VHH binders against RCC1 domain-containing protein 1 (RCCD1). Designs and how they scored, part 3

Target 1, 376 residues: RCC1 domain-containing protein 1 (RCCD1), of Homo sapiens (Human) (a6ned2)
Amino acid sequence: MAEERPGAWFGFGFCGFGQELGSGRGRQVHSPSPLRAGVDICRVSASWSYTAFVTRGGRLELSGSASGAAGRCKDAWASEGLLAVLRAGPGPEALLQVWAAESALRGEPLWAQNVVPEAEGEDDPAGEAQAGRLPLLPCARAYVSPRAPFYRPLAPELRARQLELGAEHALLLDAAGQVFSWGGGRHGQLGHGTLEAELEPRLLEALQGLVMAEVAAGGWHSVCVSETGDIYIWGWNESGQLALPTRNLAEDGETVAREATELNEDGSQVKRTGGAEDGAPAPFIAVQPFPALLDLPMGSDAVKASCGSRHTAVVTRTGELYTWGWGKYGQLGHEDTTSLDRPRRVEYFVDKQLQVKAVTCGPWNTYVYAVEKGKS

## First folded at step 4 (VHH)

Design g04 (from c05 with S100G L104Y; framework vhh_7sr4_2)
Fold by ESMFold2-Fast, scan of step 4:
Structure g04 (fold): chain B 376 residues (1-376), chain A 124 residues (1-124)
Amino acid sequence: as target 1 above (376 residues)
Amino acid sequence: EVKLVESGGGLVQPGGSLRLSCAASGRTFSSYAMGWYRQTPGKQRDLVADISSSGSTKYGDSVKGRFTISRDNTKNTVYLQMNSLKPEDTAVYYCAAEFGDYGYPWTEDEYDYWGQGTQVTVSS
């Protein structure tokens, strides 16, 4: 009898391969656009050229450069090289299938294995047992990587709750709210104060004493949100994705050539740019190798974050969406293609009286779930 | 925000060969899509060749089979090997760069950084 749908998914940014459920709508969308009505989407995972949608009924649908559908799906994780799909089995075991993206849901998967959900130490019946989402496996003892080796075990002492992958790095949130990072560090994305790679998960000591609720990995930057709603951000900032100062931010035009890099006393890197005008080069921060506290306009508390390759999106406790970073394909949702080095509220959701509940970024696009204001 | 410097231009006889180089300043060269464009006086810039961050290439119709674009991420350099040069290949050749994880879509309007250009003259 109930026919009202309280919320809807919206997409914006790059869609040159027909992303947004195969809409085929040009190459870019500059303002949030509603996705098809009547489909109960519970998971969106976006790669550069395609997006995977999982419905609450267990249907997986691919949109973009990869197409097709599959049933009995619990989760999916899209990368440019690989699609990982978690299918429901008849028992408590789930079937993990990893497909080459170019032949996703066609031909043979590259590999498949049964995985058992993590059930050890369940001591709170009121607490919902969630092993996290892909790329963290349900057993919470391993994760899926887009590059060989595809199956990567975690140390037995790590009690993982969330794991997110960037282009070269990984972030892990444990059950106690501690953050670990490893992988490539050349862009400061590990947050340890150096540009050195880490082969194993390393605790972010700069965040000790704080309890984190969420982590998000961009291409070459990192974000975490504390239980108290504070944002910490670090890594690469040449597109303003850290909301730290830049000069000559590219907006579909030529920029002044970079001349020099300086290392600050706190470990941050400042790059100097010469201009055609006579004058002192303006300082800008290109790399932030330690977690930096980021304040949103009006002092809003954050509850969720997601990162693209070069942009960042944050949902506030009051249901507002802020975006910043590289905007060339409209992925910031501000009705333009302007890149920003400071958080800006996406006015579309405010104007439509919508409360944002979730955000998921692909490398060059953004997907948002929103409900009408005043509804639980 | 990146600096591009072209080299290798000069005067060459019809049927000759030249190799252009474009040196990029920066740590993220491997993440950039790189392109070569050319311009003759009084005309618009034309695509010569593009190469994505992943190595996929595209060529202008007039140079297909004669020119080859390549990149060396270790040296932060993109190259244009020009064979069987014709008088109509005479132009200023510009190197262009755009940050692109994937290098698509490739249009002139999407390149953010340009070099100063290098002159190529094909004459007897």
Scores: ipSAE 0.015, ipTM 0.412, lowest interface PAE 6.4, mean pLDDT 81

Design g05 (from c05 with D101A L104F; framework vhh_7sr4_2)
Fold by ESMFold2-Fast, scan of step 4:
Structure g05 (fold): chain B 376 residues (1-376), chain A 124 residues (1-124)
Amino acid sequence: as target 1 above (376 residues)
Amino acid sequence: EVKLVESGGGLVQPGGSLRLSCAASGRTFSSYAMGWYRQTPGKQRDLVADISSSGSTKYGDSVKGRFTISRDNTKNTVYLQMNSLKPEDTAVYYCAAEFSAYGFPWTEDEYDYWGQGTQVTVSS
């Protein structure tokens, strides 16, 4: 069979450090723009100020506030404080290296460890299939953390398939499709109905009976996608990143009082408000501490999700991209800087006849992999 | 939600000092860049001082060397110490907040959250 259709990576949003792979870009990219030609990217991991790109040939390339390249790379995970790199070894062996971001790939790593699947056992056939991508290690028994200790074992009873880290919290998807959360909870991002922190993984009981296929962690919000294409979302919503009602963000987002005071010739003052609604601000949702079901326009099924610090991106089964939340640096891809508290389709990919296959958000930017639709 | 409440404004003589405070109620205060802006009637708002989530500061040219911005993350408060006040410093002073967990805001003129303002009058 012929190879899959040729695809390309696109970037948009904040690019103030040149962290999107393309030296001609300004500080903000408002429309999806192709990354530099000639790079066969298969993985993207984005920090606020730099991005790690892994190629199919196993080359790692850094762009932005961190720069450099390395070979024999299977995976990379970029955070503002550190870079974790998983290097290929002979057979099932891999080497995990953790670098301080400021000296990534050019100094000694802060820490390194061989990661190997457990040997064959009679009672516990462990490590047969690799479970996911960094920060979850391939053995699915530990993850890499941005704070020492960098290697963190998971409890033996947890059969992790995916693990994602936010600014203060963690989400884990297990082999049965159950979701666990732990870490800081002060923004409702753990989904347990309280704002309390959890020191150990805790099952999200509100999602019991449903089988999840994917999880995504933002700065202070959380998303999961079910096997049937339903979206559940919770946490912090002050930028509209949960697609729940919030302040009017459709214009500039500025909320300065707009009272006009006129001085009459007799010295009396008349105050006028800007509308018939006087003194009663519209209600909005700032924090959602339980998973909320989110419907996409036109009843589209979701298959992938990714979160930035204050925005959310979802790919549909039909290959459309929807984004919402904080838009100040163009990270929503709608050719403007308007924030949204409802999902909006990114028309660029529709107009260019591209089918979206993957999305990866950095804190303030968005990376998209798309392929050309067939000949008409 | 972030709510900003300014205090410390008032009437002061030229050459005097005032300390403005802005109390932020809400979460992730340490992840917000904080700023002070001022506005006189009939003019646009001007940057007075900004402080990033990491503590880096910037000042408007007219106040550099006279004003100092600082923050106390344990009290969720940002301060503006104003020294050697001049009549031209008379304005309504606004506290502003922008989410910036990953450093200083790169766009200079628009913050996400604003206080209602506090009047500073410098006159004899």
Scores: ipSAE 0.006, ipTM 0.342, lowest interface PAE 10.0, mean pLDDT 80

Design g07 (from c05 with Y102W; framework vhh_7sr4_2)
Fold by ESMFold2-Fast, scan of step 4:
Structure g07 (fold): chain B 376 residues (1-376), chain A 124 residues (1-124)
Amino acid sequence: as target 1 above (376 residues)
Amino acid sequence: EVKLVESGGGLVQPGGSLRLSCAASGRTFSSYAMGWYRQTPGKQRDLVADISSSGSTKYGDSVKGRFTISRDNTKNTVYLQMNSLKPEDTAVYYCAAEFSDWGLPWTEDEYDYWGQGTQVTVSS
């Protein structure tokens, strides 16, 4: 029953391979632009050069450097090298197919596996319940990786609720709201206070005693949102994607011969530029190896987060969208190409009287689902 | 925390060849777009060639067909093979690194790290 009006998806940022971000000309979209009207898109997953759209009717469509369509799709996860598709089969089993992105949905997949959903008797009759989201498999005992071996089992003790992959790291949220990280750590993205890699999931002790509701992995940074709406963020910050002070983003940033790197007591790496006659330049943070608490303007509570390679997007409880980080393709949605090292509200959705419900970042673009205010 | 060290420059006669190398240390090399730039006295730096993290290449118009950029992620090095050198190729050659998992050659060049440069002189 349609008590609420259907929302719409919007896109902005890089589209140089023909990715659908609206019908604008060129390689970039700087202002949120409506996607296809009347199509009930329930999942968007974006790689650098293509985007996968899944509809509630079970249709998968690819846009960009990869093209094609398929039916009976429950979920899809796009990476630059691989497309993972979860298909509804006859009976309770789902079929996971992994395709090379360049030949996606053509011929035989690189790999396929039948997957049994975790909750056999907990599905809603209307199909409203989700058994999980790729790259976490519906069984919650394994995930799909863009690197061989593609099927990655999780330890039996881990009760995964959400799993997100960055370029070199993974974040896992368990049923109790605890966060685990593993993979490459040279950018501080694991949050353990060192730059060392972890081969297996390691509990983030700095977040113990807090209950997390969501995790998001960027290229080399990490975000989590607590059940109370607090944001914790860590990792690489040279584009300002942590909302911590960075180099002057308004200038090309010449190499600084007098640059010095110092470690704070919290383990963050701070670089200081040479002094100018007209005052001393502020220090900037290049790496944050521990979760840092981030406050949004006006004390707004966060409910959802998503990360691109070098930008961050957060949805508030009141339905506002904040973005920051590297913006040169317009992926921050502020109608310009300026990068930001602090959260800024995307005014387009406010001006259009839209309440933001979801955000999904590709590496260099952003997709947003919004509904009209007062009609939901 | 990328450190770049260039080598392979020198004096060569017109029509000769040189191979420049740039050794990178610090962060994961494979996640960086790498480029070669050159500068002559009194002029701004010009793009010679760049290579993305995925291996996509771009060349300056004056060097297309003569120069080849390549990378070896196992050795954390980027190379510039220079063939059919001309006197106009005389310059200081700089290695540059930009943090970009998908370094796109049609975007603004925002290299974050630069080497000290190596002199290439093409003269008889």
Scores: ipSAE 0.000, ipTM 0.256, lowest interface PAE 12.0, mean pLDDT 80

Design g08 (from c05 with Y102R; framework vhh_7sr4_2)
Fold by ESMFold2-Fast, scan of step 4:
Structure g08 (fold): chain B 376 residues (1-376), chain A 124 residues (1-124)
Amino acid sequence: as target 1 above (376 residues)
Amino acid sequence: EVKLVESGGGLVQPGGSLRLSCAASGRTFSSYAMGWYRQTPGKQRDLVADISSSGSTKYGDSVKGRFTISRDNTKNTVYLQMNSLKPEDTAVYYCAAEFSDRGLPWTEDEYDYWGQGTQVTVSS
């Protein structure tokens, strides 16, 4: 139990390794739960079995299958095999340390390198949650990979602003708002219209002329949000993570149609005869190889997106959170374990009169930063 | 969508060997965790072995050292090599698949796709 604060982090979904969401032996949290009173968290990065929390004071804390703490931390990025930590250096330079996750913050890192930070701009307004900069390194000339070689150079011509990694692919947002993708493509996650891999960053031609503000990579799906609040989504959809009809959830759709039919009979209404197309299964999309425009309910503008392995979360300009996709661990936050192939608002934050400011998905869980709506 | 078809079952004498195969349909096989479970009539399914998309393996206590699970992503197939078979290994063997890039399913309930099963009988 905790009093509501002006700003707090919430978590839900899988916590079978003792991540900050559960009681240690609990495996799932089905609705948003406040993390901890008094924790001053400004960044969350979650892998499958552990989560890295960075505080405003520069403390790094690990929760789950990896444990420990470190100081002078500017940023951290968690993957299942590796933890990347960016430490404050004596001058304008920073120290990048890459740890094996199982021995994180103990002994010698697997690899370490001094890095020169890019000239500072305004990161984020005071008091708001952050998406973080890693795996893109300061100076935007390289990124951290979970596979050797860990330091991967980027052509300066790319002018990288944001970089996100999926299980097999990468998404890059440049300074002009253009999106590039590369890596594995067999699930359509690169968005180029083919299922072939790309060895080097390739421009998403389908998005040319549009200015993107945000990219997010899931395990095998991709999302971007435009400066105008439009959502584009592509890749693998067998769990409904693209908010497109999926075969795996067809049974739920048929059940809803049958229930509606029964209710109409109770109302003494004129009922249509059987054998019609009404109630027939919608076309199922397992793979979407081109960006698809997704509308949120009520035409809400999107501001932030984050993806798990098989779920998607989007924050609106008005501070609402929508989630969909694979939900078996409660990572959608709807007080159940039902998977969804359409966006649904997380009512917890509406009911508590909280404005959602940030969302960060781990593979099977979701972390949310929310602030009280003024004095109301 | 994944469809699984088991093969290689049959009758074998104690101490003998069998190799089970599970052919999966679909372009995404390499992204699936694959498992072998077995069931005797009137009992719940029991883990025999499973293998993650990255090749990490887990074995049931009763089969460790005797059975080996492997996969061939170019053939969309998972294999179970069964050596030193005992009468207690008699069961219907099921192939299972779950899409996961991280580790192995924690319980049987996390596997969504199942084959029809293949009978293995160990008797003289």
Scores: ipSAE 0.022, ipTM 0.460, lowest interface PAE 6.6, mean pLDDT 81

Design g09 (from c05 with Y102K; framework vhh_7sr4_2)
Fold by ESMFold2-Fast, scan of step 4:
Structure g09 (fold): chain B 376 residues (1-376), chain A 124 residues (1-124)
Amino acid sequence: as target 1 above (376 residues)
Amino acid sequence: EVKLVESGGGLVQPGGSLRLSCAASGRTFSSYAMGWYRQTPGKQRDLVADISSSGSTKYGDSVKGRFTISRDNTKNTVYLQMNSLKPEDTAVYYCAAEFSDKGLPWTEDEYDYWGQGTQVTVSS
């Protein structure tokens, strides 16, 4: 029989194309729901209409608008237009295959190339080199783009450790913990203080002297987590995905009620102070063009982050999950469809006594790996 | 970022035609999925038509073959061409937008922005 693991993957959010998000079968899942019991999933990559699952045994399975399965899979990256798969060969080379998503795993791939892992000059005898994650290639000298040209070389001086793609921008984390960004900047997502696009990787000066451990790119926003557990976030905030006050949520009766509750007074006080007439700063932030330090409730340290098109998810050192941003498909996991402009802990995992170990967001859904407390 | 303003509503006789326009402000219009919904007094809001950023369309069953949705990304405008109008088409018509460079919302609850509405009355 199949080996049982103490951990499980959970899904929530949009599944209108039949993406697997647990045992429920609707177009949305509002509360974390366990994915296939007994399946040993080690990689999840989600597009808006389909999800790619890679198992520990090297099986790739597609769920949603794209379907199919393949073997010898080491990694997969799902975008709306393309599916990139890294396959194990009989020799030292790996095979990178890129399919049009609509014909994924059927017929000839749109593009294929053998990739040889780069040998480290300082690699100790029989030492294991760190494998990169798609879209960054294992050689760390190039990445896969969803738009032609599909193979994008990186400048020789860049020693990439992680690369994440948004809808219009890219973030790169180098071996020294420095962050670079390029691509479209019209929503401040590059973090350079302007809204201008950058054609080539540009160092985030605002983060100089800090050592980053992780980067995450959303549709039009950006996140990084430092080695010390601090969160920096920037870009587009029209849905509250930066955990900064947004104009749109203020028109929601729910957010107005929360403000009244926080003041712990009657509505006449809110009405009296409603205008910011006497030189007060604007209450809402639509775009944040520089990295902003974000504090989680109770000063919790962050260890992992992932971003959807309009939401953000962060895992703490203690195994708690916080989510915020656009929530109308249930992708925040709070058992409702309310959007939030502040981090809120996903109580499901606390209530079930689960420690969250990993999170990966698709554009409109969220996947989480969690283990029982006291087990791993 | 998106603000929606509907126009083109009015009184029309049965069998007549009207063209509704929805002018959107904002720099990401081409990335938005756009929709038209209608509401009659005392009833829920119903889907009339949706159009994705790529131009894929979906229509409510009662309007298929009579109404056509289209968009002009250079003018930041979505249109609803209404032909062979019937008294049952009398409603307030709302324009809606969802920020998505791909796909369509599947229900009206998922649209981010709504216009003020424009009245369409089909009567002799």
Scores: ipSAE 0.006, ipTM 0.283, lowest interface PAE 9.3, mean pLDDT 79

Design k01 (from d06 with L104F; framework vhh_8emy_2)
Fold by ESMFold2-Fast, scan of step 4:
Structure k01 (fold): chain B 376 residues (1-376), chain A 124 residues (1-124)
Amino acid sequence: as target 1 above (376 residues)
Amino acid sequence: QVQLQESGGGLVQPGSSLRLSCAASGFTFSSYWMHWVRQAPGKGPEWVSSISTSGSSTNYATSVKGRFSISRDNPSKTLYLQMNSLRPEDSAVYYCATDSYEYFGDTPYYFDYRGQGTQVTVSS
């Protein structure tokens, strides 16, 4: 077998609670910074105030506003109000425990349930389907919710492969590569062309005929990546998180004047700003209610995506990281606090000759796994 | 609709104290985390402090830890920030923040639901 080149996890962005394993504690981290105890981390799940780290050895460690450690952990999912932990059982069963975040891993959990993973179906030739990644349960028949009831069953006909939760919505990728969305829609994040909420999973008709490989949910925006490496993005764009034109807002009290709102042919909402610039009024897009195709600057294929509350991160097939959106805590990793309405490559990893393999966004920060580049 | 009204700011000398208040309405105050965020001229927003629904858990930025104290009174639907030993670097507009929407995730929406702010100026 091949030599294993050890990788490292990096963090940047908001770290006011010390949630990046003590790295950058109590401050904003503007450039990718190595995590201090990250060598064996295989799962990162980030709330805005704390982060859950799961190691390959089955240790869970909490850093930030919640602290503590536990063993025999297969997976964890961090939200502001609750922590969901999947513990290894003595047999093929796993134990799902839901903790109030403020008392995580101390005393009794708020709720617990045995979960039986699929035994038949371990043969996964597509290779990327793990036994369910939280918030999707290993049985792929239910997911964990940050609000009671914590266990939410999925319709029997839905063969979920991936499920991601935003602030108000959910995205589901099925075994056939179809995308479903439901929840709040006022920011266009469901992608159905309306701003109406959906109480049940609804198929994204606009993506029919395409096979998706991954979905990512942000606070109020949505991303999917096709098997061919194309990026589709929709939802709220007030911070430029869709890489669509937005009006720059000066932090020191410049205001955006909204002079016109109109729907484009693709259903996007275009707003015009008059007199805020020393030139002609500029159009900008506030809401994109249908999936929009996004091209990266170098035409590279995308393989991974993750979303924060108001920013987006994408990993390319060549191992480059692109970020854009709201950047005021340094979560874009460009050594500044400037927000961007277009994808920009994170030069840190290029300069250090690192190949990015994974990205996980918290609401206001970004975690990246990278390895040394091999020889040609 | 969420409404937040900050008050208690002013012009003070270094080393003095101020108590900020935030009156909340339009949502079930006792069911939401509350936050204080500040923004100084020419700088991005800086998170200052957060408090859990019951008040049992509090967190502070390292720049204010030991000097500021966050508290809440759920019956009166009011959030407080007690600021002691004020420094010129604490000069900023202070915002109260929460999220009122029913949602599946826990992303804070505080930049969109923050109040009008209250100006704190520390100078001599």
Scores: ipSAE 0.000, ipTM 0.201, lowest interface PAE 12.5, mean pLDDT 80

Design k02 (from d06 with L104W; framework vhh_8emy_2)
Fold by ESMFold2-Fast, scan of step 4:
Structure k02 (fold): chain B 376 residues (1-376), chain A 124 residues (1-124)
Amino acid sequence: as target 1 above (376 residues)
Amino acid sequence: QVQLQESGGGLVQPGSSLRLSCAASGFTFSSYWMHWVRQAPGKGPEWVSSISTSGSSTNYATSVKGRFSISRDNPSKTLYLQMNSLRPEDSAVYYCATDSYEYWGDTPYYFDYRGQGTQVTVSS
């Protein structure tokens, strides 16, 4: 029927620790399932075993291996070992609390600090495509690290507007649209053309002359979206999360053929399977150490991206969702558990006449915010 | 050959002060964040304090804030921890650690320890 509906959050993928993924039962949800009706969720941050939901009313709720609720919350960021919570303080102050995930919201936090947002209101009134969320702190002069020290200052020269953390690396987007990366590099996730780690933020020279609008960090891969809607992707590709060819798998997930590794001139690692097989062995790319341009089917423009540990999700300007990568728990949303090494549109939202507005990936699950088409 | 040598521990009375030192060698000390981590008997490691490369930024665990002060001297490649108003619960082996990006993962307590630590005992 032609009824207008409010927006809703949907979840799919792994929920074996009791994470809220709609009406799904058991350990997995393979198709987008609506979350609780009437909950005004403005922020979702997911670890592999628990998810943090923040409402516009300032309530934080934990779902999964960590449980509990707290009030006066402006933001939360979930990692497996650590939960960071930004609480509203009296006056202009905010309170940053860092909790061990196992004891989240119980007893004394591991670390706490009052944060005075000198740039108060600079990020707060931002609606769609909100910048300056955790792990980037208010005022954009520091971020929360999953490793002690939990509070990491940023150089005054960095005009950070977005910061995202992977399992071993960090990506920073500045006010001019430049991208910086640092941390572990052994899977090419820093994008500098080597596998070397970087201790400090380093500018991605390969992206100079382009203006980026968004960055997303996966476990060991990286994505950015330009102001013109182009996608650049790099890092680890064992599960196809870069939309590059992956290894062949036999029954039970075992490799059938012997692998051979070659290094390309651009530093990418190409592995070929083949013994005494017919024809040329199919090449696959294990590591992409430089940003690679990725085209979506039908030439669709990208506006938002989010990454799990081994999968990637992108929202288009027209409100379509594309997913690819490791799909074993149904986190790609295609009603199956098949992994994909190319972008595929999630047909559920098209079939239900929903326009996707936001996506947030946990390591092994996906959360999506969508509104009914025609809602003004 | 990266090496860290902790010293300055000992047996002290509650309310006393103690200064720990960590002598670093084999790497460019001024290019790394440095940390103090402690481990009490029968407990896991607890992060205590951190200091940035230049010394301009310092962080402290809630349990030691206002009592401990971290500092560094880059020319001498030495890290310090000034401990004031010591309590029995501060008793632990104290380790000097450098920031390593080899294990960035979700565990906040992984550090590369390159010494035997220095024992601090606060009793009676």
Scores: ipSAE 0.000, ipTM 0.351, lowest interface PAE 12.2, mean pLDDT 80

